# Designs tried in a protein design chat: VH-VL binders against Nucleolar MIF4G domain-containing protein 1 (NOM1). Part 26

Target 1, 198 residues: Nucleolar MIF4G domain-containing protein 1 (NOM1), of Homo sapiens (Human) (q5c9z4r362to559)
Amino acid sequence: KKHVKGLLNRLSEPNMASISGQLEELYMAHSRKDMNDTLTSALMGACVTASAMPSRLMMEHVLLVSILHHTVGIEVGAHFLEAVVRKFDAIYKYGSEGKECDNLFTVIAHLYNFHVVQSLLIFDILKKLIGTFTEKDIELILLMLKNVGFSLRKDDALSLKELITEAQTKASGAGSEFQDQTRIRFMLETMLALKNND
Key: E = the ipSAE of ESMFold2; O = the ipSAE of OpenDDE; V2 = 0.75 times the mean of E and O plus 0.25 times the DockQ between their complexes.

## First folded at step 14 (VH-VL; framework fv_temelimab)

Design m3 (from z4 with heavy chain G103D; at its last look DockQ between E and O 0.77; V2 from the best seeds 0.78)
Fold by OpenDDE, look of step 14:
Structure m3 (fold): chain C 198 residues (1-198), chain A 119 residues (1-119), chain B 106 residues (1-106)
Amino acid sequence: as target 1 above (198 residues)
Amino acid sequence: QVQLVQSGAEVKKPGSSVKVSCKASGGTFDTYAMHWVRQAPGQGLEWIGRIIPIFDIANYNQKFKGRATITADKSTSTAYMELSSLRSEDTAVYYCARDRLYDNTFDIWGQGTLVTVSS
Amino acid sequence: QIQLTQSPSSLSASVGDRVTITCSASQSIHYMYWYQQKPGKAPKAWIYYASSLESGVPSRFSGSGSGTDYTLTISSLQPEDFATYYCQQYYRYPLTFGGGTKVEIK
């Protein structure tokens, strides 16, 4: 555990190859289950913080997961994603005072960026958020679009178009439910900009 | 090790409904996607839909035109597939299957449930 | 929907033969998945990410391909390999399977 944590603490783009290699060696020396538990725990500790995690640092951590996902086995990514999704769901439903929810959602975004998950999951989640359409949902949608909007447009323009239609419909019915509709407008503008490849 | 156990064979009349269950044991349930796939006698595989229990997200093959309903009970680790307005063409073995990563291979399958629709 | 066309639909081969099954998608996809199914049994995951073998799958099996064209190859057919093989895509809804290829003993 200390060794894995130490490796993550030193994680950077220049030493990504070295650190991933060392982790691969640990996977060879220990049980997959133990390593998955240890690595996931360490990653969750690093990525799920009360403050917003720096974007570059977050990307590096998720990139590491992607590398191990493709080199060691898909159980690495699956185990991590399970932990992320479970924690996200809990925080989303019951709330938090910090940026844990945002950090977790960003992790999911980058898991798509680094090909651990595909666009279908992202669109499904976004559609779900549009369905509930709360202030928090709009923030999360914007966060996702900020991180993977162009990738989604490139990967599945048709699904993006459908998503926009659903969002527009929800927005038109939102009425007085929102104290400030500025974020809704910004969300729609962002979506349309992506659709039009602006 | 995770196992999927489905409910027993069903014999139904045309126009009726059938609800098949799929219980997961030996592992987690709510954080994974559960799929339903059917196979008519001597035919290939056809995807019906899926559910992600933790998010309560369900997706369907539009071919079924709203006749299929997929649900999940997280407390019992059980997924359900209900098919209404049954036709003779719905006679098939119905499988539940879990994918590993929401968008990967179906690595765990139930034993299958034969649903026979006949007058 | 994405149509997957397998070829051939069936083939007869002898033990020791090299067998190749193709799956063509109506549009480009990221990965193809393969399943093996024996009579009266549920399908079994066989190949993922187009070329990665599931645990327990013999090394005589291999997968390849990209874009729209994918292949499953058995370098030397063994008695336990006689089955029906299906390709599957997880790229767009609805998820779809190929029509299957039945590998029979000559």
Scores: ipSAE 0.913, ipTM 0.949, lowest interface PAE 0.6, mean pLDDT 95
Fold by ESMFold2, look of step 14:
Structure m3 (fold): chain C 198 residues (1-198), chain A 119 residues (1-119), chain B 106 residues (1-106)
Amino acid sequence: as target 1 above (198 residues)
Amino acid sequence: QVQLVQSGAEVKKPGSSVKVSCKASGGTFDTYAMHWVRQAPGQGLEWIGRIIPIFDIANYNQKFKGRATITADKSTSTAYMELSSLRSEDTAVYYCARDRLYDNTFDIWGQGTLVTVSS
Amino acid sequence: QIQLTQSPSSLSASVGDRVTITCSASQSIHYMYWYQQKPGKAPKAWIYYASSLESGVPSRFSGSGSGTDYTLTISSLQPEDFATYYCQQYYRYPLTFGGGTKVEIK
């Protein structure tokens, strides 16, 4: 248990192969359930904090999950994704003072970037947020696009175009529901820049 | 691990509706997607739609939009598919299937529910 | 929607034969998925990520392909491989299946 946390604390891109190799050996030496429980718990503790996690560090932790998902087994990604999604739902619905919601959403973004989750799920989540269209939803949409916008365009430019159309339609109908229209305008500008320039 | 148990066979008249249930047991329900797929006698597989219960996201094959409604009850770990305005071509076995969102695989299927639409 | 065309629609082969099933998508996709269905039973997941075998799938099965063209191969057909095999795409809505390939053992 404490060995896994130590490995994660030292994780970086240069030592990724060494760290992943040691974790693979631990998976061979211990029950898969115990390893999945331990790894997920350690990753959640490292990545889901009240303060915003640095982008590079978050990416490295999620990349490790992706490596193990493909080398050890899909149950690695499954266990981690379940924990992330369940915690995100709880925080999104009931709130938190810190950056835990943003960090969890960023983890989901990187699970996509590193091929644990496919683009269709990301578009579904974004479409849902556009449909509910609260001020928090707009900030989460912006956060996701910041992390995966280029990848989404490369992966499925048509679905991105459809998403932008839905956002424009929703924005035209939502004017009186918001005290500050500048975030809506910024969201639309960000989406259009992504479509046109990337 | 997880098992999907569907409601029993139904015989329906044209123009009516059917609601098929799919109860998950022995594992997680709401963090996976639940799909509905049908198979007419002697025919292939046709996707109807899916729901992701924890996000309350549903998607439909446009062929069935307006006729199909997919819902989930997280408290009972049960998904439902309702198909309205039934016609004879809707006679099929209706399957629920769990989707591993992390690799997009329908890894666990229900036993199927035969829906027969006849006069 | 993305159309998946399987070939052949059916085949008969002897035990020990090499069997190849093809699936062509109407546009490029990322991964193909394969399902085995025996008569009167629900489909079973067989191959995911185009080439990864589901747990319990015999190693005589393999999957390959990219873009629009994918294959499922049985290197040495066995009597228990009698089934219909479906390809499936999960790239865009609506999710679609191929028409199926029925494999019959002589």
Scores: ipSAE 0.652, ipTM 0.844, lowest interface PAE 1.8, mean pLDDT 87
ESMFold2 (binder alone), look of step 14: mean pLDDT 93; pTM 0.952

Design m4 (from z4 with heavy chain N104H; at its last look DockQ between E and O 0.79; V2 from the best seeds 0.82)
Fold by ESMFold2, look of step 14:
Formats: structure tokens, C-alpha cells, sequence
Structure m4 (fold): chain C 198 residues (1-198), chain A 119 residues (1-119), chain B 106 residues (1-106)
């Protein structure tokens, strides 16, 4: 555990290959279950905090997961993803005082950008958030689009168009439910800019 | 050892419905996708839909939307697929299959459930 | 919807032969996935990310391709390779499979 945490604390883009190589060696020397548990626990501790994590640092941690997913085996990404989605679901349903929900959602965004999960999952989650359409849901939609909007358009412009149509329909029916419609308007503007490649 | 065990073969009349179960044992259930795929006698594979139990998200092949219902019971680690308004063309082996990454090969399959629709 | 066309639909070959199966997508996709199915059995995951072998798959199997055109190759056919092979895309809903290629050992 302490060795894995030490490697993660030193992680940066210039040393990514060295650190991933050392973790690959640890996977060869220990059980995959023990390594997956240890790595996932350390990554969750580093990335899922009450405070916002620096965007670059979070990206580097998730990139490491993607590298190991492709070099060690898909069980690395699958084990981490399981922990992320379970924690996200718990925090989304029961609430939290800090930024844990946003951090977990950003981790999912990076897992997509780094090819651990596919765009279909992202569209499914966004469609669900548009369906429930709370203030928090709108914030999460904007957070996801900020991180992966260009990638989604590149991968599946048709599904993005359909998502925008669903959001427009939902917004037209939700006029009086919100104290301030500025965030709804901003969401729609952001989606339209992505549709037009702006 | 993770296994998917499906309910037994069924014989149904046209116009009725069938509900096939798929129980997961020896592992996690709710955090991966469960797919339903069918195979008519002597034919290829056809995707019906999937459910992601932890998100309560289901997706369907449009061909079956309106007739197929995919659900999950997390407490029993069991997924279900119900197909209504059965026709003779629905005669097939119905498989459940696991997808851990929501976009990857189906790594574990159930043994299959033969559903025969005849009058 | 993305159609996957496999060719040939069936073939018969001798032990030791090189066998090539093609799968053509109606539009560009990211990755092709392949399954092997033996008679009376559920399909088994075989190749992922177009070219990566699933655990336990013999090294005589290979996958290649990009865009719309993908292949599965068996470099030296063995009796245990008698099966039907399906390609699959997971790029767009609905998920689709190719029509299958039945490989029979002569």
C-alpha cells in the first residue's frame, strides 16, 4: 500500500512511463486482487476528496489507469470503474458536503477520454440527468460537457444532436420550476456551441 | 467463480409473454451491464437490449422496444427479460451476457434459455 | 443502425490451412469485437479492440483492420477451431453482430 501511494504521489506526465512500469512489476509480483484493491483504494483517496482536485493532476491519475488497463489487463480499469460508479451513485443519491460528486463525475469523463469506457455510457448518463433535470443535474451536465463535449461530438454527432433536442424539450417544460433560468440557458448555449463545433 | 445461470426452457403460445431470468453468482452484479441476446434456430446473434442496474438505465434495440422489458433485482443478483406479444419468429435461444466496461466484449454468458412459440 | 456483413457465410478447410474471415461495417467504427461459438454452446469472447486476443485464445488467431474493414485470421487451422465466428460492433446502439461465418473442418 505505502509503495503504491508513494508512486502515485510522484506521478507526473514526464515520469508516467517509469511509474506505470513499476506498477506493472508489482502486478507480476503480487496477486491481481491485492493489486487492484490497493491501486483502486489509493486512486480513490487521491482523486475523490471533499475539495476540488487540480484538473491536470486528476487527468494524470486517470491516464495511469488507462495505461495499466491496456498493458496489464482490462480488469484494472474494470475494478477502478466499479469503485467509481458505486461511490458516485452513493454520493449522488444521499448527498455530500463537498466536491466528491463532481470529482467522481470528472473521473468518469477522463475514463472516456482515455479509452477505458465508451461514449454510449456518457450519453446514457447525460440522458438520465436530462430526464431528472434538477439544479445539480444541470451542473453535472455542464461539467461533463466541459470535459468531453468535443470528444462526444467527434465520436457520435448524431447522438449529441438527439441529446440536445431532449434537453431543449425538457427545458421548455421546466420554466417555472427554477428560481433562475440562467444556468438552463447557459447549458443550452453550451450544447448548441458543441453542435456547431464552437 | 462468476457464473450466469438462466431459467429453464419455455413453450409459449402466440400472443402470450415470457420472462427469462438470469442469476449471477460468485461476484458483483449491479455495477456492470447485463445484455440480452437471442439466436433463432440455425441463425445468428441478435441484441435485444441491456440494463446497468446501479444506474437503473436500460437500452433496447428499437426492433423490440414496446415488447421487451429488461429489469434487475439487485437483492437477488438476478436480471430479467420479458418479451410480450410473442410470435413464432420469437422462437430462439435467449442468452444473458455480462459487460464489465459498458462497451466491451461480453466476457461471461449464461447457458441460454430456449423459448419456443407455437400454437 | 450499423450493418455488419461477414464473408464468407461458411467455409470448409483442412487442418493446417490459413483461414481468413472478413467483416465489413456499413460505416466507420472504432473497434471490432469477435466471438467464437461452438454448436450447442453460448458464444465466447475471442478478440477485442480489433486485434487483442482474449485470455486462453491460441496465438494462431489474429485480428486486424480499421474503419469499415476487419479480418479474423487463423494461421494454421486446427480441429478445435470448427465453430461459427461472429463479429460485433459496440460503437452505436443498437449493438449489432455480423451474420456469422461457419468454419467446418474438411
Amino acid sequence: as target 1 above (198 residues)
Amino acid sequence: QVQLVQSGAEVKKPGSSVKVSCKASGGTFDTYAMHWVRQAPGQGLEWIGRIIPIFDIANYNQKFKGRATITADKSTSTAYMELSSLRSEDTAVYYCARDRLYGHTFDIWGQGTLVTVSS
Amino acid sequence: QIQLTQSPSSLSASVGDRVTITCSASQSIHYMYWYQQKPGKAPKAWIYYASSLESGVPSRFSGSGSGTDYTLTISSLQPEDFATYYCQQYYRYPLTFGGGTKVEIK
Scores: ipSAE 0.783, ipTM 0.883, lowest interface PAE 1.1, mean pLDDT 88
Fold by OpenDDE, look of step 14:
Structure m4 (fold): chain C 198 residues (1-198), chain A 119 residues (1-119), chain B 106 residues (1-106)
Amino acid sequence: as target 1 above (198 residues)
Amino acid sequence: QVQLVQSGAEVKKPGSSVKVSCKASGGTFDTYAMHWVRQAPGQGLEWIGRIIPIFDIANYNQKFKGRATITADKSTSTAYMELSSLRSEDTAVYYCARDRLYGHTFDIWGQGTLVTVSS
Amino acid sequence: QIQLTQSPSSLSASVGDRVTITCSASQSIHYMYWYQQKPGKAPKAWIYYASSLESGVPSRFSGSGSGTDYTLTISSLQPEDFATYYCQQYYRYPLTFGGGTKVEIK
């Protein structure tokens, strides 16, 4: 545990290859289950904080997961994703005082960026958030679009169009429920901008 | 070891509905996706839909035009597939199949449930 | 929807033969998945990410391909390999399967 944590603490783009290699060696020396638990725990500790995690640092951590997912085995990324989704669901439902929810959602975004998660899951989650359509949902949608909007447009323009239509419909009926509609407008503008740009 | 156990064979009249269950044991349920796939006699595989229990998100093959409803009970680790307005063409073996959230091969399958629709 | 066309629909081969099955997608996809199914049984996951073998799958099996064209190959057919094989895409809804290829004993 200490060794894995130490490796993550030193994680950067220049030493990504070295650190991933060292982790691969640990996977060879220990059980997959133990390593998955240890690595996931360490990653969750690093990525799920009360404060917003720096974007570059977050990307590096998720990139590492992607690398190990593709080199060691799919169980690495799968195990981490499950932990992330479970924690996200809990925090989303019951609330948190900090930026844990945002950090977790960003992790999911980057798991898609680095080809651990398929676009289908992202669209499904976004549609779910549009369905509930709260202030927090709008913030999360914007966060996702900020991180992976262009990738989604590239992967599935049709699904994006459908998502926009659904968002527009929700927005048109939600005027009385929101004190400030600025974020809604910004969300729709962001979506449309993505749609219209190849 | 994870297993999926489905409900027993069904014989239904045209126009009626059928609800098939799929219970997972030996592992987690809510952080996986559950798919439903059917296979008519002597034919290939057809995807019906999937559900992500933790988020309660379901997606369907539009071919079924709203006749299919997929649900999940996390407390019992059981997924359900209900198909309404049954017709003879719906006669098939129906499978539940699990995959990972990120989207992957269906690694665990139920034993299948034969649904026969006849007058 | 993404249509998957398998070829051939069926083939007859002898033990020891090299067998090749193709799957063509109507549009480019990231990865192809393969399943093996024996009569009266549920399908079994066989190949993922186009070329990675599932646990327990013999090394005589291999997968390859990218974009729209994928192949499953058995280098030396064994008695237990006689079955129907299906390709499957997990790229877009609705998920779709190929029509299947039945490998029969000559």
Scores: ipSAE 0.888, ipTM 0.941, lowest interface PAE 0.5, mean pLDDT 95
ESMFold2 (binder alone), look of step 14: mean pLDDT 91; pTM 0.940

Design m5 (from z4 with heavy chain Y32H; at its last look DockQ between E and O 0.94; V2 from the best seeds 0.88)
Fold by ESMFold2, look of step 14:
Structure m5 (fold): chain C 198 residues (1-198), chain A 119 residues (1-119), chain B 106 residues (1-106)
Amino acid sequence: as target 1 above (198 residues)
Amino acid sequence: QVQLVQSGAEVKKPGSSVKVSCKASGGTFDTHAMHWVRQAPGQGLEWIGRIIPIFDIANYNQKFKGRATITADKSTSTAYMELSSLRSEDTAVYYCARDRLYGNTFDIWGQGTLVTVSS
Amino acid sequence: QIQLTQSPSSLSASVGDRVTITCSASQSIHYMYWYQQKPGKAPKAWIYYASSLESGVPSRFSGSGSGTDYTLTISSLQPEDFATYYCQQYYRYPLTFGGGTKVEIK
């Protein structure tokens, strides 16, 4: 465990190949279950904090998952994803004072960016958030679009257009329930800019 | 070791409905996608839809929209697929299948449930 | 929807033969997935990410391809390889399967 945490603490883009190689060796030397449990626990501790995780550091951690997912086996990504979505759901439902929810959602975004999950999941989640359309949901939609909006348009422009239409419809009906319409307006502007390739 | 155990075979009349269950045991249920796939006798595989129980998100093949309903009960680790307005063309084996990554192979399949629609 | 066309729909081959099954998508996709199904049984995951073998799949199996054209190859057919093989895409809803290729031993 302490060896895995040490490797994660040193992780950066320049040393990614060295660190992933060392982790691959550990996977060969130990049970897959023990390594998956240890790696996921360490990654969750590093990525799911009360403070917002720096964007570059988050991407490096999720890129490491993607590398091991493809070199060691899909159980690496599957085990991590399970922990991420479970924790995200718990925090989303019951709240948190810190940035844990945002950090977990950003992890999901980068799992898509680095080819562990596909755009269909991202669109499904975004459509759900548009359906419930709370103030927290608006912030999560904006966070996701910031991280993956252009990739989604490239992968499936039609689904993105449909998503925008659903958001516009919901926004026209939801204004009476919000204290601050500026975030709804910003979301719609962001989505329209993304559709128009701005 | 995860197993998917489906409900038993059904014989139905045209115009009725059927609800097939799929119980997961020995592992995680709610954080995986559960798919429903059918196979008519001597025919290929046809995707009906999927549910992601932890998010309560379901997606359907448009061919079955309006007739198919996919649900999940997290407390019993059981997914359900209901198909209404049955026709003879709906005679098939109905499979549930697990997808851990929301975009990879279905790594675990149920044993299948034969639904026969006959007058 | 994305149509997957498998060729051939069936084939007969002898033990030891090389068998090649093709799957063509109606549009470019990211990855092809393959399943093996024996009579009376549920399908089994066989190949993922176009070329990666599922656990327990013999090394005589291989997958290749990108874009619209994908193949599954059995380098030396064995009696236990008698089955129907399906390709599958997971790029767009609805998820679709190829029509299947039934491999029979002469």
Scores: ipSAE 0.822, ipTM 0.901, lowest interface PAE 1.0, mean pLDDT 89
Fold by OpenDDE, look of step 14:
Structure m5 (fold): chain C 198 residues (1-198), chain A 119 residues (1-119), chain B 106 residues (1-106)
Amino acid sequence: as target 1 above (198 residues)
Amino acid sequence: QVQLVQSGAEVKKPGSSVKVSCKASGGTFDTHAMHWVRQAPGQGLEWIGRIIPIFDIANYNQKFKGRATITADKSTSTAYMELSSLRSEDTAVYYCARDRLYGNTFDIWGQGTLVTVSS
Amino acid sequence: QIQLTQSPSSLSASVGDRVTITCSASQSIHYMYWYQQKPGKAPKAWIYYASSLESGVPSRFSGSGSGTDYTLTISSLQPEDFATYYCQQYYRYPLTFGGGTKVEIK
C-alpha cells in the first residue's frame, strides 16, 4: 500500500512508463484482487479531494489506469470505474462541501478519453443530467463538455445533435426555476459550438 | 463468483404481458449494466435493452420501445424485463447478461428463460 | 443500426482443421466482440477488443481486425470447438449481433 501510494505521488508524464512498469511488477508479485483493491484505494484517495484536482495531474492518474487496463488486465479499469461510479452516485445524491463530485465526474470523462469507457456511457449520463436539469447538473454537463466535448463530436455527432435538441427543449421550459440563466445559455452555446465545429 | 439466475419458463397468450426476472448473486449489481437479449428458436441473438441500476438509466432497442420495460431493484439485486402486447414472434429464450465495463463483453449470462406465446 | 454480416453462416470441418470466421460491419467500429454458444446453453464471452481472449479460452483461438472487417480463427479445431459463434458490436445503439456461424463436424 505504501509502495503504491509512493508511486502515485511521483506520477508524471515523463515517468509514466517507469511507474506503470513498476506497478505491473507488483501485479505479478501479488494477487490481482489485492492489487486492484490497493491501487483503486490509492487512486481514489489521490483523485477524490475536497479541492479541484489539477487537470494535468488528473489526466496522468487516469492515463495510468488506462495503461494498466490494457497491459495488466481489463479488471484493473473495471474495478476502478466501479469505485468511481459508486462514489460519484453517492456524492451526487447527497452532496459534498467540496469538489469531490466534479473530480469524480472528470475521472469518468478521462476514462472515456483514454478508451476505458465508450461514448455511449457519456451520452447516457449527459441525457440523465439533462433530464433532471438542476444547477448542479448544468455544471456537470459543462464540465464534461469541457473535457471531452470535441471527442464526443468526433465519435458520435448524431448523438450530440440529439443531446442538444433535448437540452434546448428542457431549457425552454426551465426559465422560472433558475435564478440565473447565464449558465444555461452558456451550456447551450457550448453545445452548439461543438456541433458546428469539426 | 457472480451468477445470474432467471425466473422460470412462461407460457403466454397473444396480447398479454410477461415479466422475467434476473437475480444477481456473489458480487456487485448496481454498478454494472444489465442487458437483455433474446433468441428465437433456431435463430440468432437480438438485443432488447439495458439498465444501469445505480443511475437508473435504461436504453432500449427501438424495435421494442413502447413494449419493453427494463427495471432494477438494487435492494434485491434483481433486474426485470417486461414485454407487453405479446405476439407469436416474441417466442424466444430471453437472457439477462451483465456488462463487464459499460461497453464491453457480456461476461456473465443467466441461464435463459423460455417465453412461449401461443393461442 | 450497425449491421454485422458473418461469413459463412455455417461450415463443416474436421478435427485439426484451420477454421476462419469473418464478421463485416456496415460501418467502422472500434472493437468487435465474439461469443461462443453451444446448443441449449447461454452464449459465452470469447473474444473482446477484437483480439483479446477471455479467460479460459484456448490459445488456438485468435481474433483480428479493425474498422469494418474482423476475423475469428481456430488454428486447429478440437472436438469441444463445435458450436455457433457470434460477433457483436457495442459501438452504437442498438447493440447488434452477427447472424452467427455454426461450426459443424464433417
Scores: ipSAE 0.904, ipTM 0.945, lowest interface PAE 0.5, mean pLDDT 95
ESMFold2 (binder alone), look of step 14: mean pLDDT 92; pTM 0.945

Design m6 (from z4 with heavy chain D56E; at its last look DockQ between E and O 0.73; V2 from the best seeds 0.79)
Fold by OpenDDE, look of step 14:
Structure m6 (fold): chain C 198 residues (1-198), chain A 119 residues (1-119), chain B 106 residues (1-106)
Amino acid sequence: as target 1 above (198 residues)
Amino acid sequence: QVQLVQSGAEVKKPGSSVKVSCKASGGTFDTYAMHWVRQAPGQGLEWIGRIIPIFEIANYNQKFKGRATITADKSTSTAYMELSSLRSEDTAVYYCARDRLYGNTFDIWGQGTLVTVSS
Amino acid sequence: QIQLTQSPSSLSASVGDRVTITCSASQSIHYMYWYQQKPGKAPKAWIYYASSLESGVPSRFSGSGSGTDYTLTISSLQPEDFATYYCQQYYRYPLTFGGGTKVEIK
C-alpha cells in the first residue's frame, strides 16, 4: 500500500511509463485482487478530494488507469470504475460539502477520453441527468461537455443531436423552477456549439 | 466468484406475459450492467436490452416496441426481464449476462431460461 | 442498426486444420467481441478488443481487424474447438451479434 501510494505521489507525464511499469511488476508479484483493491483505494484517495483536483493531475491519474487497463487487464479499469460509480452515486444522491461529486464525474469523463469506457455510457448518463434536470445536473452536464464534448461530437453526432433535443424540451418547461436560467442557456449554447462545430 | 442463476423454464400462451429473473451471487450487482439476450431454437443471438441498476438506466432494442421491461432489485441482487404480448416467435432461451465496463465483453452468463409460447 | 455479417455460416474441418472466421460490420466500429457457444450451453466470452484473449482461451486462438473487418483464427483446430462462434459489437444501440459460424468436424 505504501509503495503504491508513493508511486502515485510521484506521478507525472514524464515518469508515466516508469510508474506504470513498476505497477505492472507489482501485479506480476501479487494477486490481481489484492493489487486491484490497493490501487483503487489509492486512486480514490488521490482523486476524490473536497477541493477541485487540478485538471492535469486528474488526467494523469486516469491515464495511468487506462494504461494498466490495457496492459495488465480490463479488471483494472473495471474495478476502479465500479468504485468511482458507487461513490459518485452516493454523493450525488445525498450531497457533499466539497467538490467530490465533480471530481468523480470528471474521472468518468477521462475514462472515456482514455478509452476505458465508450461514448454510450456518457450519453446514457447525460440523458439521465437531463431527465432529472436539477441545477446540480446542469452543472454536471456542463462539466462533462467541457471535458469530452468534442470527443462525443466526433464519436456520435446523432446521439448528440438527440441529447440536445431532449435538453431543449426540458429547458422549455423549466422556466418557473429555476431562480437563474443563465446556466440553462449556457448549457444549451454549449451543446449547440458542439453540434455545429465539427 | 460471481455467478448468475436464472429462473426456471416457462410455458406461456400467446398474448400473455413472462417475467424471467437473474440472481447474482458471489459479488457486487448494482455497479455493473446486466444484459438480456435471447436465442430462438437453432438460431443466433439477439440483444433485448440492459440495465445499470445503480443508475437505474435501462436501454432497449426498439424491435420489441415497448414489450420488454428490464428491472433490477439491488436489495436482492436480482435482475428481471418481462416480455408482454407474447407470440410464438418469442419462443427462445433467454440469457442474462454481465458487463462490468458498460461497453465491453459479456464476461459472465446465466444458464438460460427456456420460454415456450404455444397455443 | 449495425449489421454484422459472418462468413462462413458453417464450415467443416479436421483436427489440426487452420480455421478462419470473418465478421464484417455495416459501418466502422472501435472493437469487435467474440463468443464461443457449444450446444445446450450459454455463450462464453472468447475475444475482446478485437485481439485480446479471455482468460482460459488457448493461444491457438487469435483475433485481428479494425474498422469494418474482423477475423477470428484457430491456428490448429482441436477437438474441443468444435462450436459456434459469434461476433458482437458494443459500439451503437442496439447491440448486435453476427449470425454465427458453426465449426463442425469433417
Scores: ipSAE 0.922, ipTM 0.954, lowest interface PAE 0.5, mean pLDDT 95
Fold by ESMFold2, look of step 14:
Structure m6 (fold): chain C 198 residues (1-198), chain A 119 residues (1-119), chain B 106 residues (1-106)
Amino acid sequence: as target 1 above (198 residues)
Amino acid sequence: QVQLVQSGAEVKKPGSSVKVSCKASGGTFDTYAMHWVRQAPGQGLEWIGRIIPIFEIANYNQKFKGRATITADKSTSTAYMELSSLRSEDTAVYYCARDRLYGNTFDIWGQGTLVTVSS
Amino acid sequence: QIQLTQSPSSLSASVGDRVTITCSASQSIHYMYWYQQKPGKAPKAWIYYASSLESGVPSRFSGSGSGTDYTLTISSLQPEDFATYYCQQYYRYPLTFGGGTKVEIK
């Protein structure tokens, strides 16, 4: 356990190959189930913190998962994603004072960017957030669009257009509160810029 | 390790409804997607829809929208597909299939439920 | 919706032959998925991400392709490979399957 945490704490682009190789060696020396449990727990601890993770650091941890998926097996990534979505659901429903929810959402964004989850999942989640349309939902939508907006447009411009239409409809009747309206306008402007390739 | 066990075969009259169940045991249910796919005798595979139980999101093939309802009960690890206004061309084997969202393969399938619609 | 065209719809080949099944999508997609189905049984996941073999799939199977054109190849056909093979896309709703390719041993 402590060895895996140590490797993850040192992770960077220059040492990615060395760290992934050491993890692969540990997979050969131990049961795959025990290693999947240990690695996922360590990744969750490293990536899901109360403070916002730097984008580059988060990307490097998610890239490691993708590398191990190819060298060890798909179950590495599947086990990690299961933990991510379960924790995200728990924190989203019960609330959190910190940035854990944002960090979990960013992990999902990077998994999509590395093509290990498909755009259909991203659009499904975004459509649900637009449907509930809370202040937190608006911030999560903006976070996702920041990370994957151009990729979504490239993959499925029609679904993006539908998403924008749904957001406009919700916004037209939503909240009269001044600060909420400002973030709603920014969200719509961001979506329209994305549609128009701005 | 994970198994999907579906409800038994059914014979239905045109205009009625059928509800097929799919119980998962021994593994992940709510954080994976559950799909419904049908196969008419001697024919290929046709996707009906999917549900992601943890998010309570369902998506349907437009062909079945208005007739198909896909639900899940997380407490019993059971997914359901209800198809209404049955007609003879709905005669098929109905499969549930689990989808790991990472990778998006239907990695585990139920045994299938034959639904026969005849007068 | 994305249409998948498999070719051939059926084939007959001898044990040891190299068999190639093609699947063409009506638009570019990221990855093709393949399923094997034997008579009276549920389909089995066979190839994911266009070229990765599911656990337990013999190494004589391979997948390749990108964009619109994908293939499944059996390098040395065996009697147990008698089945129908389906391609599948997971790029846009509705998810769609190819029409299937029935492989018979001559």
Scores: ipSAE 0.696, ipTM 0.857, lowest interface PAE 1.5, mean pLDDT 87
ESMFold2 (binder alone), look of step 14: mean pLDDT 91; pTM 0.940

